# Designs tried in a protein design chat: VH-VL binders against Uncharacterized protein Os08g0218700/LOC_Os08g12160. Part 20

Target 1, 194 residues: Uncharacterized protein Os08g0218700/LOC_Os08g12160, of Oryza sativa subsp. japonica (Rice) (q6yue5)
Amino acid sequence: AKEEKPVVVLPPAAAPGEAPSADAAAFVRSCCDTALQADRDGSSFCYYHLLPYAAFFEGNQVKVAEVAATILSTNLWVYVDQLRKVQGGAGKGDPNLNACVDDFSVAAGENITREALQSLGRLAAAGNGKRSKEDLENAQKWIKGVEKPYNGGIGKASGCEIGYLFTYSDDLPAQKTLGYTFDTASSLINHIKL
Short names: E, the ipSAE of ESMFold2; O, the ipSAE of OpenDDE; V2, 0.75 times the mean of E and O plus 0.25 times the DockQ between their complexes.

## First folded at step 14 (VH-VL; framework fv_mosunetuzumab)

Design z3 (at its last look DockQ between E and O 0.53; V2 from the best seeds 0.50)
Fold by OpenDDE, look of step 14:
Structure z3 (fold): chain C 194 residues (1-194), chain A 121 residues (1-121), chain B 112 residues (1-112)
Amino acid sequence: as target 1 above (194 residues)
Amino acid sequence: EVQLVQSGAEVKKPGASVKVSCKASGYTFTSYYIHWVRQAPGQGLEWIGWINPNSGNTYYNEKFQGRATLTADTSTSTAYLELSSLRSEDTAVYYCARHSYHLFYWYFDSWGQGTLVTVSS
Amino acid sequence: DIVMTQSPDSLAVSLGERATINCKSSKSVLYSEYNKNYLAWYQQKPGQPPKLLIYWASTRESGVPDRFSGSGSGTDFTLTISSLQAEDVAVYYCQQYYSYPTFGQGTKVEIK
């Protein structure tokens, strides 16, 4: 399935040289440490990556997940674009690459991305009020869809494996970024409670 | 505790095949990639390939393409390396190794004890 | 493939003294955007498999003594044993995982 690039808008980030308040920074740290307990490096990435948006969160953990998801969606599309370029060039005819292009293209789909981000937006807007189970499930479904290309299902004889793409690593600089942003978004989304 | 236990030493003639097993325990077998690395006597480490036990998908070092076959049995949590058309230069200790937590980070936090494969006439 | 080259091939150090092992990669293994070096160090004692010591160039694996430290960035890396102990006699390997894994040729550390 061929999907268009999703339109994503990030919240305002702190101006260069402008530091967030201590409380805002501490909140980001707490969210990252809690969501990524087993991954110190991942928690550090989470913190520094999201710190520019600290003022936006206002103590709302779902907003942290929302921003992380937005960043992931952007990076995902960049990665898919790079994959397609390789597919048309150096990797032309590589069935493993083709499989990855297909799977990641689906994951980066505009409609499913938009729906997921809207769900996260609604969850965030609810604050401490009643959160929609459906919206949470939509967000979780989306992140699982993004995860799908990284491992085949049980009984799957072929499919996308990131390892197949190391051959083209020089042409896929977004791959590593995608890894970090995925871990961040996935952890934060999965930490959301009703 | 994570453990990888490999099968015993093998002695083979040139042209034969060998199949080494690696039984995993102490973790979810299907959640981690298994890599195979060999070490010739007194030499360094050479990467052979990896298998995703969940999907069965594999990837090989080009040097071993067509000769090495990686498989996994999820019911027994066992990975296998089969190497065919053996040569004297295939004499080495073969290791299975567990991939680190993340797919993008290919360092190895757990290793089997190794299996010596000797190829001699 | 990224080629890893260690130096020296062998090193004899007195007990309690510093041991320094160098590793060079033919290509940078630094992901500059996040300042992460895709470099690991292993210790291998006779008759045993390699044991992970360091990953991300400088992070010690759990249970690894603090006398072991990793440093460096880009293409040049160093493993340091601040005070060599008898149990540290082994061959040490660097390994990059920026691409498909490749290992250095190893450095044998012995007691002088």
Scores: ipSAE 0.560, ipTM 0.838, lowest interface PAE 1.1, mean pLDDT 91
Fold by ESMFold2, look of step 14:
Structure z3 (fold): chain C 194 residues (1-194), chain A 121 residues (1-121), chain B 112 residues (1-112)
Amino acid sequence: as target 1 above (194 residues)
Amino acid sequence: EVQLVQSGAEVKKPGASVKVSCKASGYTFTSYYIHWVRQAPGQGLEWIGWINPNSGNTYYNEKFQGRATLTADTSTSTAYLELSSLRSEDTAVYYCARHSYHLFYWYFDSWGQGTLVTVSS
Amino acid sequence: DIVMTQSPDSLAVSLGERATINCKSSKSVLYSEYNKNYLAWYQQKPGQPPKLLIYWASTRESGVPDRFSGSGSGTDFTLTISSLQAEDVAVYYCQQYYSYPTFGQGTKVEIK
């Protein structure tokens, strides 16, 4: 009983050889540096991965956060698909893998993800100073929910021990960047001004 | 500031066991894996394994499987390495090291001062 | 296991001159989708524990001087000390974290 992932589509990325304007690139750099100032690699990751969408943002910090959240959502669904393939193959019967599939499937839940992305869409559409606190709180609540399985058993309750998943690392490529994908979205959402 | 303070040097005979402690301070002990790494005299670094201090779950390099035991005491913020059936080849400095902030990224951002374990007849 | 091989084993460099240390992995440690290399460098001064210098192949840890830089990709990596200082006398280790961690054999840097 596979649930269909909500249809949330990234805006078109810049074609190869099409650079964004200097102003658009500078805006992405500014958003990333502000949100991730304490983490040079995190800020670089943010810039590198959001730059292809720079023409879409038009100076709107919430559009940057919205694209970052969409990328995180996609990465989570890809990771859950990878975990389920391992669960049916090399990881058959592994109770830790089963717990990890369960925990990440909850984090990638269709309804909570759709609600968060819709809230970000409303925040992006509203003008500065007119943004709903409830919409921001919805997006922040979603980000806290995604943190739970990502943190594994460290500091928070989770049945998934992340360290054991490295047994399957060749079959789980999405986990290579999941941490920074999460940090990018989380930091950008938490820097949204109402 | 993050600190990992280890117990003092040990001298052991072949066949004995040793238990090295690593007391953590300056951060939330249960939020980071603790790794153990050893360094034989004049040699490089060799990874032994990790412990999740919150769950007590452990993983061992196969070379040490069956001889190494990693434990943690959350009430004292202290991690332990016990190595049994000691051989002269186990003479080394033993380090504890803290995992990076992200569980998927296995580099070590803080290290204990090391504990020399000497195994001799 | 991914085998990490460093060269040279030992290097003598005059104060203020450039030191270059090479590290080669037996398997690529690059995740090409995000162009990230899972490679760290550590400095170990005499009688001290290792200290993290560089992660993601080129990102300096907080408090690490600008004279330290990392470069390379895939299987071939370099640590460069642009102007060697007396306090830089140490053994330097590369370490991959693409899978469970393994370390290079180390490169001893001394003042000529």
Scores: ipSAE 0.548, ipTM 0.780, lowest interface PAE 1.7, mean pLDDT 87
ESMFold2 (binder alone), look of step 14: mean pLDDT 93; pTM 0.943
ESMFold2, look of step 16: ipSAE 0.487; ipTM 0.750
ESMFold2 (binder alone), look of step 16: mean pLDDT 93; pTM 0.946
OpenDDE, look of step 16: ipSAE 0.483; ipTM 0.830

Design z4 (from y5 with light chain T59Y; at its last look DockQ between E and O 0.51; V2 from the best seeds 0.00; counts 0 for: pae O 2.5 > 2, grease 19.1 > 18.9)
Fold by ESMFold2, look of step 14:
Parts: C-alpha cells; sequence; structure tokens
Structure z4 (fold): chain C 194 residues (1-194), chain A 120 residues (1-120), chain B 112 residues (1-112)
C-alpha cells in the first residue's frame, strides 16, 4: 500500500532495559506532572512514554514538547494509514469513516506538521527568554488543527464522529492511545515559557 | 465535583414509553459522551448506547435500535433516555454514566439510577 | 461483540481471607504497543450504582483500599481482595473498553 512517510524522526531512545540517570528521569516526571497535573492517567502516560528519550532533553522543557509532538505526528500518520485500510476494506462506503479519513488526513498534513516541528526546534534552540511568540503560536495552531478532527463530534469542528469508529476497534489500534498522545503534546506545548 | 442526578422512579404498563433524565454538573457537559446502562433485577449490566451532547449524534446497542432514543439539552446540561414499546423485560434500573477522560470508555461517574417498572 | 465471562458466579469467603474473581474476554483487550489492557472492575452494593475500582486492568481508582488489586493480561484477568472486609460484600463486574463497552455477568461475594 502507498503510505505517507512521517515528516520527522525521533531522537535515539535509551536501549531496552537501560535506565536513564535519576536527574533525567526526575526532569521528565516534573515536566509531565506540571503540564498534566489535572490528569493522573495522562501524566503517567507522559512520563513512561517520554522516559526513553530522557537523555535527549538536557533540562530543556521545549525538547520534551518537541519529542511529544513528534510522537503525536507519527501516531496520526499511522492512524490515517489504518483508517485508509479500513476504508478500502471493512468500512467501504461508510460516510462517517470517509469524513474521518478526510479530516484526519488534513490534521496529519505534511506542511502544517513540518512548520510546527520546525517552530518547536527553533524554540528549543533559542533558550529561555529568547523564544519567539510566533514560533509558539505556530506550534499551538498545529495542535488546534489536530484537535478539530479528534474533537469533531464533541465540538462540531469536524464531520468525523469518533464514537462511530469503535465499530472498527480491531482495525484501528492507533486510536487506542491517540487521546493521550494528543494531550501530552498539547499540554507540554501550552506550558512552554517564553 | 462531578455529579449525575437522575429523575425518579417510573411505573409503566406494557406498550407505554418512559423518559429518564440525567442532569450533569461539575464538568463541561459538551466535552464527554453520556452513556446509558441498565440492570434488570438480580441481573448484570447492559450497555444501551451513547450520545454526544454537543452534536446530538447517537449510537445504540442493536438490542435497543428502534426503541431507544437518546437526546441532550446543552442549555440545562441534561441528557435523556426515552424507551418506547415497553415490555416486562424492560423492568430495570437505568443508569447514565460519564466515561473517563477522552474516549477511554470506563465509567468513573454514574447517576444514582432510575427504576423503571413495567407491570401489567 | 467482546463477550466478558466471569467466574465464579458467586463465592463465600471468610472475613479476613482472600477473595479471587476471574474474568475472561472473548478477544484480547491488550494494546501491546503501549502495554495497556482495556479492562475495568466495578463494585456494586445493594441499592447503589456501580463504583469503579480498577482501570487499565491493574490501576486502582482514587480512594479504593490497597486490599483490592487487579492483574492479568490479554484475555485473562483477576480481581483480588487480599483480606475481605464486611463492607466488601457486593457484586463485582469486569468491563472491557477496547471496543463498545461490555460487562461480565457479575460475581457475588459474600462473607462465609
Amino acid sequence: as target 1 above (194 residues)
Amino acid sequence: EVQLVQSGAEVKKPGASVKVSCKASGYTFTSYYIHWVRQAPGQGLEWIGWINPNSGNTYYNEKFQGRATLTADTSTSTAYLELSSLRSEDTAVYYCARHSYHFYWYFDSWGQGTLVTVSS
Amino acid sequence: DIVMTQSPDSLAVSLGERATINCKSSKSVLYSEYNKNYLAWYQQKPGQPPKLLIYWASYRESGVPDRFSGSGSGTDFTLTISSLQAEDVAVYYCQQYYSYPTFGQGTKVEIK
């Protein structure tokens, strides 16, 4: 099948079974707890799924957000691929599935994703007190674009009603963590200090 | 504090309809689906369906297709279950429930339940 | 259509002893990429709505005593009450949320 390539590559993760330093692990926990303090499950997801990259962060909260955003973009790309496979198979002709494919394809769009991740890279490189408001706003605009199809039926922002996709649960495994990957990236981006 | 407060018990004859209300408070009503679950006396839990309160979109367990109608009123933060063509086997406690954060559909908040008795 | 089957249908356990309830799903509810089992446990006392005890198969909900624990993965799950108390007399339900929700038939726990 013709699959769209992810627009960004994750940094090297820790080897399986290799623990990060206590300081690096504590930094990840602090970032996750601060950004997701109202969401006990979300902070746990954030910690354990970002922990493999702890050595990359070097005390920089924007690098944490950048990795979270990269994971979200990858998860969205995989999800769109899964949606298209269902659309060609078990879900052929389903109008809600068609709307979901269209709307999530826009959200996973290469241009807006690339612009957001480049903006996060600049924010990370700039350091505290030198970070551009425009770069933060670009990342936040991308997050709002991802939110629209994800919250479609809830806010009528999209023609896709997520609840109907549970019909295809066996064929859409990426949907299982989409909420947490979105919230992790969104919360971390929205807590970036200029 | 999240609360779901349901309407009082109902006694109905076979063939009638019933409408149960579920008033939500303590959270953003339009950010979560409302699910409905029933429990016949001495029996287990049976999922009826969901409503998206903001869009009005609904999904029904096939057992209830054509007899159940889920609605919501965002101005009063109230969800409704209407069940028509009642039979004696519809005698049950009817619960509304809110799923946990996002679309992870385990239920951390439940209404107190509404007993519907269908008796000739 | 994921069918949840509990065993036993009822059990009587002496006060202070261990109670063990099993739940089997007709399909795996594990998402292996994130090692998450989409399985919850509820306690229901007479005249009350179900109360969430466990989610993600093994995570205890806030305010639930440490004597309640969940274990298992894939299709086979267990709820354990390590030291049964009088207030634990209830019916217990497992529930999957991998797809549209379905519940086990319930297990009634009594003091022997």
Scores: ipSAE 0.544, ipTM 0.794, lowest interface PAE 1.8, mean pLDDT 88
Fold by OpenDDE, look of step 14:
Structure z4 (fold): chain C 194 residues (1-194), chain A 120 residues (1-120), chain B 112 residues (1-112)
Amino acid sequence: as target 1 above (194 residues)
Amino acid sequence: EVQLVQSGAEVKKPGASVKVSCKASGYTFTSYYIHWVRQAPGQGLEWIGWINPNSGNTYYNEKFQGRATLTADTSTSTAYLELSSLRSEDTAVYYCARHSYHFYWYFDSWGQGTLVTVSS
Amino acid sequence: DIVMTQSPDSLAVSLGERATINCKSSKSVLYSEYNKNYLAWYQQKPGQPPKLLIYWASYRESGVPDRFSGSGSGTDFTLTISSLQAEDVAVYYCQQYYSYPTFGQGTKVEIK
């Protein structure tokens, strides 16, 4: 159950060649700049990757976070799959790698992911009304759970750190993607206010 | 302002050990990796390893495996490099450098360097 | 490990003239999905640590003069100093961070 791939559905995105309205684009830019503040590169990534969904947001910052979280969840699972391939190959039998896979498998779990996304959905639906503290905490808890394997706990030996994984492959595209998407989602989620 | 301040120059005999410190300030110490790079006189830059101050986890260039030990003291925001079984070839300036971003291993901040001279 | 090779090893350029340093990686450091090159340039003056000049192959670090520019993609990169100044005398290093950090051997830039 913990290792099941979550079913994640992204909202409609603009077709290639279609541009959002200036207002919609500006809203995305504002959200990204606000959330990522001094991180210009991160803000740019945020903008360009969320821009296709600009028409969906309708001035709702939580919807921006929701989409970012959805994208993260998808990339997280892709990353887990790549880790499992390494686990079965070059890293076979490595207990640290096994622990890494376990940790990320939990983070990418269907139930945990679904609950977090549903919370964000409810927050988004509330609009300018009263937002649930519990839903916000659920979303925040989820994103912290995703971060945990990267930094490891104090005193925890983790095989998930970037340098460790490079021992098996110097080309882990899912890891790079996860980095960008995590920063985006984390920043946006953490800037949600009740 | 982000600063990395390293300990002073060291002179050691072959076979001895040296421990270099790197005190960080101006940022959250546990939020960034510390890398160590050395430079022999007139030579290029050689990567030694990294430490995550938050977890204490480390990784080393294979060349230094078993001889280099990276540690970090979060209470003092200080990273340490200890190199044992010193050889003349270990004569170099040793730098600590901050990992500029979580997933991008370029270095936006460097210590001033510590010269370690190994001579009989 | 990704090997970085710079050329030339040394370069003498007149004041006000263009200086060009090349860097080649043994493997592509381009992450195609996001079109980002994991390549940085550093300047090191005598007795000083390296200073970050360029990251993502072409982005100038804050405070870096406009005369410094980075270009290239994949395996071939170039650092250009459009008009060499006296204070630009240094050794320049390229560094990839697509994987474990590796540096070029350095290029010494001097005034002719």
Scores: ipSAE 0.321, ipTM 0.772, lowest interface PAE 2.5, mean pLDDT 89
ESMFold2 (binder alone), look of step 14: mean pLDDT 93; pTM 0.939

Design z5 (from y5 with light chain N35R; at its last look DockQ between E and O 0.47; V2 from the best seeds 0.00; counts 0 for: pae O 2.5 > 2)
Fold by ESMFold2, look of step 14:
Structure z5 (fold): chain C 194 residues (1-194), chain A 120 residues (1-120), chain B 112 residues (1-112)
Amino acid sequence: as target 1 above (194 residues)
Amino acid sequence: EVQLVQSGAEVKKPGASVKVSCKASGYTFTSYYIHWVRQAPGQGLEWIGWINPNSGNTYYNEKFQGRATLTADTSTSTAYLELSSLRSEDTAVYYCARHSYHFYWYFDSWGQGTLVTVSS
Amino acid sequence: DIVMTQSPDSLAVSLGERATINCKSSKSVLYSEYRKNYLAWYQQKPGQPPKLLIYWASTRESGVPDRFSGSGSGTDFTLTISSLQAEDVAVYYCQQYYSYPTFGQGTKVEIK
């Protein structure tokens, strides 16, 4: 039986070719540049991928972080689904792939994802000066949980060696953006002001 | 400043082995794979494989499987390539290289190269 | 494996003239959702290791002169040196990183 997909809701994105207002686009650019100042490629990724949601943010940096976290959770779930499909097909019997499925399934778990996104929702709703430190810490804890399997086999010990998964590159497209998707969410969450 | 400093040139007989070192500095050694690439005289670049210094896991281009061994010593921040059963065709400059951040495997730092000459 | 094929194998270009090097991959190295081509270019001067010039097909590495530019997408890529200088005598390599890395065979650039 398949695991139930975590509940993830993104606001409506702009239609392809639809331009956001100059003020909305400038706000996204400001948030991305502030959070990822030291990483030009990361800031560009942040801007390009969050711009479709610019009308939703209404000058609220926490809404930007919330959308980035929702995108990360969606990409992580898609990645686990792709890993499982490879595990049932081309990667059948691969012990490293089995370890990667296990490790990322823990990171994509329903409960930890729900708790993080609910905390971000409360932070977004509360407004400046009224935001709970505990809610920010919950979101940051989730980010650390995602970091562990992604850096598994590099930087930190893990059962999953990401480098071996390059054998399946055509079957794992979500892996190609997971790093920048993680950096975007992590940096924006860490720049939330209480 | 990221630096990769390799051991000096080697002259070997066919059938021998060689071990090339690559000492890393200016970054966290266990946070990046080390890749190895060789270049025969007047020829192009040929990727040998990678090592994860943290896990010790390795991956080899199939051409080199069974003959190449990649290792790393985290206490000295040094990666090693050992190539066994040397033939004249193994005469080449051997490079270590570090990939860019995340798993984007373009190489932004290279060692100076180590010439290995296999004379029959 | 993704095979990278460069053309020409060598070329001679007069000082101040344009040098154009082509690279083809056996399959697309474009990730369309990120709109990024997983393609790098290296310069290797005589007696030196390769030096990164271009990544993501068109992004110039820090410190690389403006006369170097990369273009193309999918399977077809070009490195252009807009006004060749004497110090640009080198062999140039393309390399994909969509999967395990593979290199083109190289293009030697000489002064005509």
Scores: ipSAE 0.625, ipTM 0.838, lowest interface PAE 1.3, mean pLDDT 88
Fold by OpenDDE, look of step 14:
Structure z5 (fold): chain C 194 residues (1-194), chain A 120 residues (1-120), chain B 112 residues (1-112)
Amino acid sequence: as target 1 above (194 residues)
Amino acid sequence: EVQLVQSGAEVKKPGASVKVSCKASGYTFTSYYIHWVRQAPGQGLEWIGWINPNSGNTYYNEKFQGRATLTADTSTSTAYLELSSLRSEDTAVYYCARHSYHFYWYFDSWGQGTLVTVSS
Amino acid sequence: DIVMTQSPDSLAVSLGERATINCKSSKSVLYSEYRKNYLAWYQQKPGQPPKLLIYWASTRESGVPDRFSGSGSGTDFTLTISSLQAEDVAVYYCQQYYSYPTFGQGTKVEIK
């Protein structure tokens, strides 16, 4: 729903002055390199932003995806909030922007987000045991749903596409953050194996 | 290998229209935005607009709004730029270019360019 | 629109010498949160399209010689050719992609 804010809780992160163990750091690096492949910048972002949570992962790749997804969900809401502000201000009455807000609001929905994160949680809990195909599909469906507003529909103009929001502002940190976090989460989720 | 191959040079009269093509290969056409940039003789680069081949959505530099039309044919992996009401100042080499990444508007691949000459 | 201004407009450098091109943006193109500058450099030789050299202000594109380097942050950027070669004769452009793409006016590099 448009008015629902997802409640997401990140796992404990290392204190600013604390460094993860070499093994934990190496695990994060490996996961990021594997997921982002030849995308060096993406891999670097992945590593940097997930490193604070290195101690949490304990060699579980799904936990890495879970944390990335959680971060994405938070940033998605921030972006939606920013879009709504534009919608109520400089972009008031813009049908493309309205459509954008609607699409991203759906993607950021509390229930949808909760379900996806719960699925990832279950997958993570399974460890090296049997992982649920349904849970994996649910997580993948969620991330595709997040991507949808960027691609728009065939024949549908969308204010969500890259650049549309620049009509109203040249400084869109939420959009940029969403891009990075989406790439990270998407890559990690899509690399989960049953 | 990523390639963008553009149509040949055009000579037009003022008031006419021109349509330039850009055929993409070596990658998934619908996964990247195509931008158009032109360069007048001896001048710098001027951004015209972009198209998302997947959705068909477009955005134009205000300078070209109403005169430029970007289209894409996914079946042939070809992007098109049509510019109407041509003027002498529209004489330029027109380039198509691809995003290097989904959210980053730097261009890792360019067409070879199409010279459009507008002369009476 | 973010305006990009290069300096100088033209530069003549002896073979083997350093060439330095400056680019200034009217607005910061640094995304502070991730410490990334949305700035690219291109090389354009006569009769050819621009070729990507540098992105993220300092990351060299694959296949680009080590003598090319990018530096700077925020609003001030520099492209450096440490040892100019004959094949480096070209016009160089900076481009920001923090917002809609805009290019510098170009800097022509020639051999002295």
Scores: ipSAE 0.285, ipTM 0.768, lowest interface PAE 2.5, mean pLDDT 89
ESMFold2 (binder alone), look of step 14: mean pLDDT 93; pTM 0.941

## First folded at step 16 (VH-VL; framework fv_mosunetuzumab)

Design k1 (from z3 with heavy chain Y101T; at its last look DockQ between E and O 0.19; V2 from the best seeds 0.00; counts 0 for: pae O 7.0 > 2, placed apart)
Fold by ESMFold2, look of step 16:
Structure k1 (fold): chain C 194 residues (1-194), chain A 121 residues (1-121), chain B 112 residues (1-112)
Amino acid sequence: as target 1 above (194 residues)
Amino acid sequence: EVQLVQSGAEVKKPGASVKVSCKASGYTFTSYYIHWVRQAPGQGLEWIGWINPNSGNTYYNEKFQGRATLTADTSTSTAYLELSSLRSEDTAVYYCARHSTHLFYWYFDSWGQGTLVTVSS
Amino acid sequence: DIVMTQSPDSLAVSLGERATINCKSSKSVLYSEYNKNYLAWYQQKPGQPPKLLIYWASTRESGVPDRFSGSGSGTDFTLTISSLQAEDVAVYYCQQYYSYPTFGQGTKVEIK
């Protein structure tokens, strides 16, 4: 079964040199600082990478989480693609790499990703106080599913040992940012208010 | 509050083995890789390898492959380094070190106090 | 393996003066998409274990005085102590974590 990219599109990013309004930028900074607390590096990553989309958010915290989740989904798909290329090349026959391809492919799965992003879309469209607990739980279940292969210390990662993937580090550039994109999306989703 | 407390100094003869312990406290032991690093007198730092205490999986610097064995006991939150076929050039301070909070980012945010292993005839 | 080379091997600096330590990697440790350099600095005072000082090339670990600063990008990095204190006498190591970790050979900083 081949991995398919989710049917989700990022909003238009601001062109380089185009500044968002002061209010839009302050809103992104506030969302990032709140969700990532005293983690200055994590909050800076959140702000720097979400700021180009600031005009889209319109003061809606769930839209911020939705864009962060879309970026995470894209990063995961790129990472799985990179893992599969290594699996067909330098990593051919490596049982750990095979297990990692399988585990991350589940995390990047089209159906579960689509369901989570659709749930975030419904949460964003609903007014404050009208947001579905079930939609939030769907998004949170997805983020826990992504965490499973990513954070090998808290789960029984039966096949994928992430530490061995550093053998292929030159061929896995998406690995360098996956932690930050996951932390951003996870923190923003978990701070959504119903 | 994070602490890595190592076993005491050892004196060994060439050809013997040594087992150094590293007891962790103040955090969830199974959530962090433990690395081992040594430092010969007056010399720099030499990375030995890592263990995932959750899975028991290990990786070794090629120089130590076949001589070093890393283990972990999750019930006591203790990591171990065993080094066999000791030579005089293995005289060093041996450190355990905790991986950062992010599995993809391999810097060491806490270190044990070190264990001097002296190999002499 | 990425080879880390420090210069100088030793450095004598008067109290209150600036100390500069250089570190060069055999390949870039910059991930340009997020402008992050995978480089750490450690301080090892006499008779003590190494202590994490800086990560991401320029981010100070908690409790590290602001007289310590890291800079550089790609393959060339510096650690600067803006006003050397007696307690800063130590050996300083750079370390990359772009791949499996490797350390520089160390730079000993001493008074005068």
Scores: ipSAE 0.577, ipTM 0.790, lowest interface PAE 1.4, mean pLDDT 87
Fold by OpenDDE, look of step 16:
Structure k1 (fold): chain C 194 residues (1-194), chain A 121 residues (1-121), chain B 112 residues (1-112)
Amino acid sequence: as target 1 above (194 residues)
Amino acid sequence: EVQLVQSGAEVKKPGASVKVSCKASGYTFTSYYIHWVRQAPGQGLEWIGWINPNSGNTYYNEKFQGRATLTADTSTSTAYLELSSLRSEDTAVYYCARHSTHLFYWYFDSWGQGTLVTVSS
Amino acid sequence: DIVMTQSPDSLAVSLGERATINCKSSKSVLYSEYNKNYLAWYQQKPGQPPKLLIYWASTRESGVPDRFSGSGSGTDFTLTISSLQAEDVAVYYCQQYYSYPTFGQGTKVEIK
């Protein structure tokens, strides 16, 4: 893969010792509960990881999705880096791993990430009822791209079969984190209302 | 209330195909993965694969790759399992099960009632 | 694949007594970063699908009686029924979801 590592910037997080307002925290919880539905653990993950940025959201659920997407982007690249290390070692010559590296690299790539995050930024800025369908589609397209490597079925669009990567699970500590952050970002993005 | 209602029992000859349906209700169909698990008579549980109804994305147990096809119809909130080239060893109760929520949370909080597929000459 | 092995295959316990089912995984199902075990327990009665009892090794599913508890970490797990009731007669399965879902062979619990 020829994609470059994207430069992503997270909003300011709460300083050590600072806690978000009750309202800000409640908003994050609400967004997470809505997006992750009845999944208590998933919602908790969402809440925990997004809470530091609660002051940034200001009641805008798209901003929550934006931050989640940014975090996902970071984790994607970390995961790709780990895959590449395995590719150079224990997984050398593994065609499945190669396919996964390629697909995740594309998903983590600077251009597609930038486009998705810019779309989310515009969605956040536009406010309720004024959001562009095209921007939402761009964000959704990116999420679908991230999901692509998880398709190990027949007739799949990707040569990657993520299940086989569990063979290298001990060397891929970011895999589970990626899954959780993907679920968070995907769920939040898919709950964006125009 | 979350419900998964599966199609009725099937009797097939070896070499034939079977398609089992699983109609979901009581929740947003596209928000949860659907898994398929089978259980041979008196035996344990064997995972077949999953589908994301939202994207149509699937993943299969290697054992069933090439023979199992998972699909989903969002308009009817129905998931399907098609198994081809049936063998006697495919005789089992086939279950659809709802993934707790998202990727890598592959425990199942809701199950269909099961569909018996009998393969015999 | 991670192989799940339960023990015993069957046990008979008197009403009101403790039932203990063990489950071993061929590989650790603990994700150390979050200190979570990707392990679930199910109850299956005749003619019915499995019913989720426990997930994350020790978290009880909603509606599951308090007499059911899960413990363990890494590769060794235990399902405990503190006081066996008549309605608890069933086959119990452990399941890991650290990798592709795999199940134990099941443990049949009967009344002595």
Scores: ipSAE 0.016, ipTM 0.600, lowest interface PAE 7.0, mean pLDDT 87
ESMFold2 (binder alone), look of step 16: mean pLDDT 93; pTM 0.943

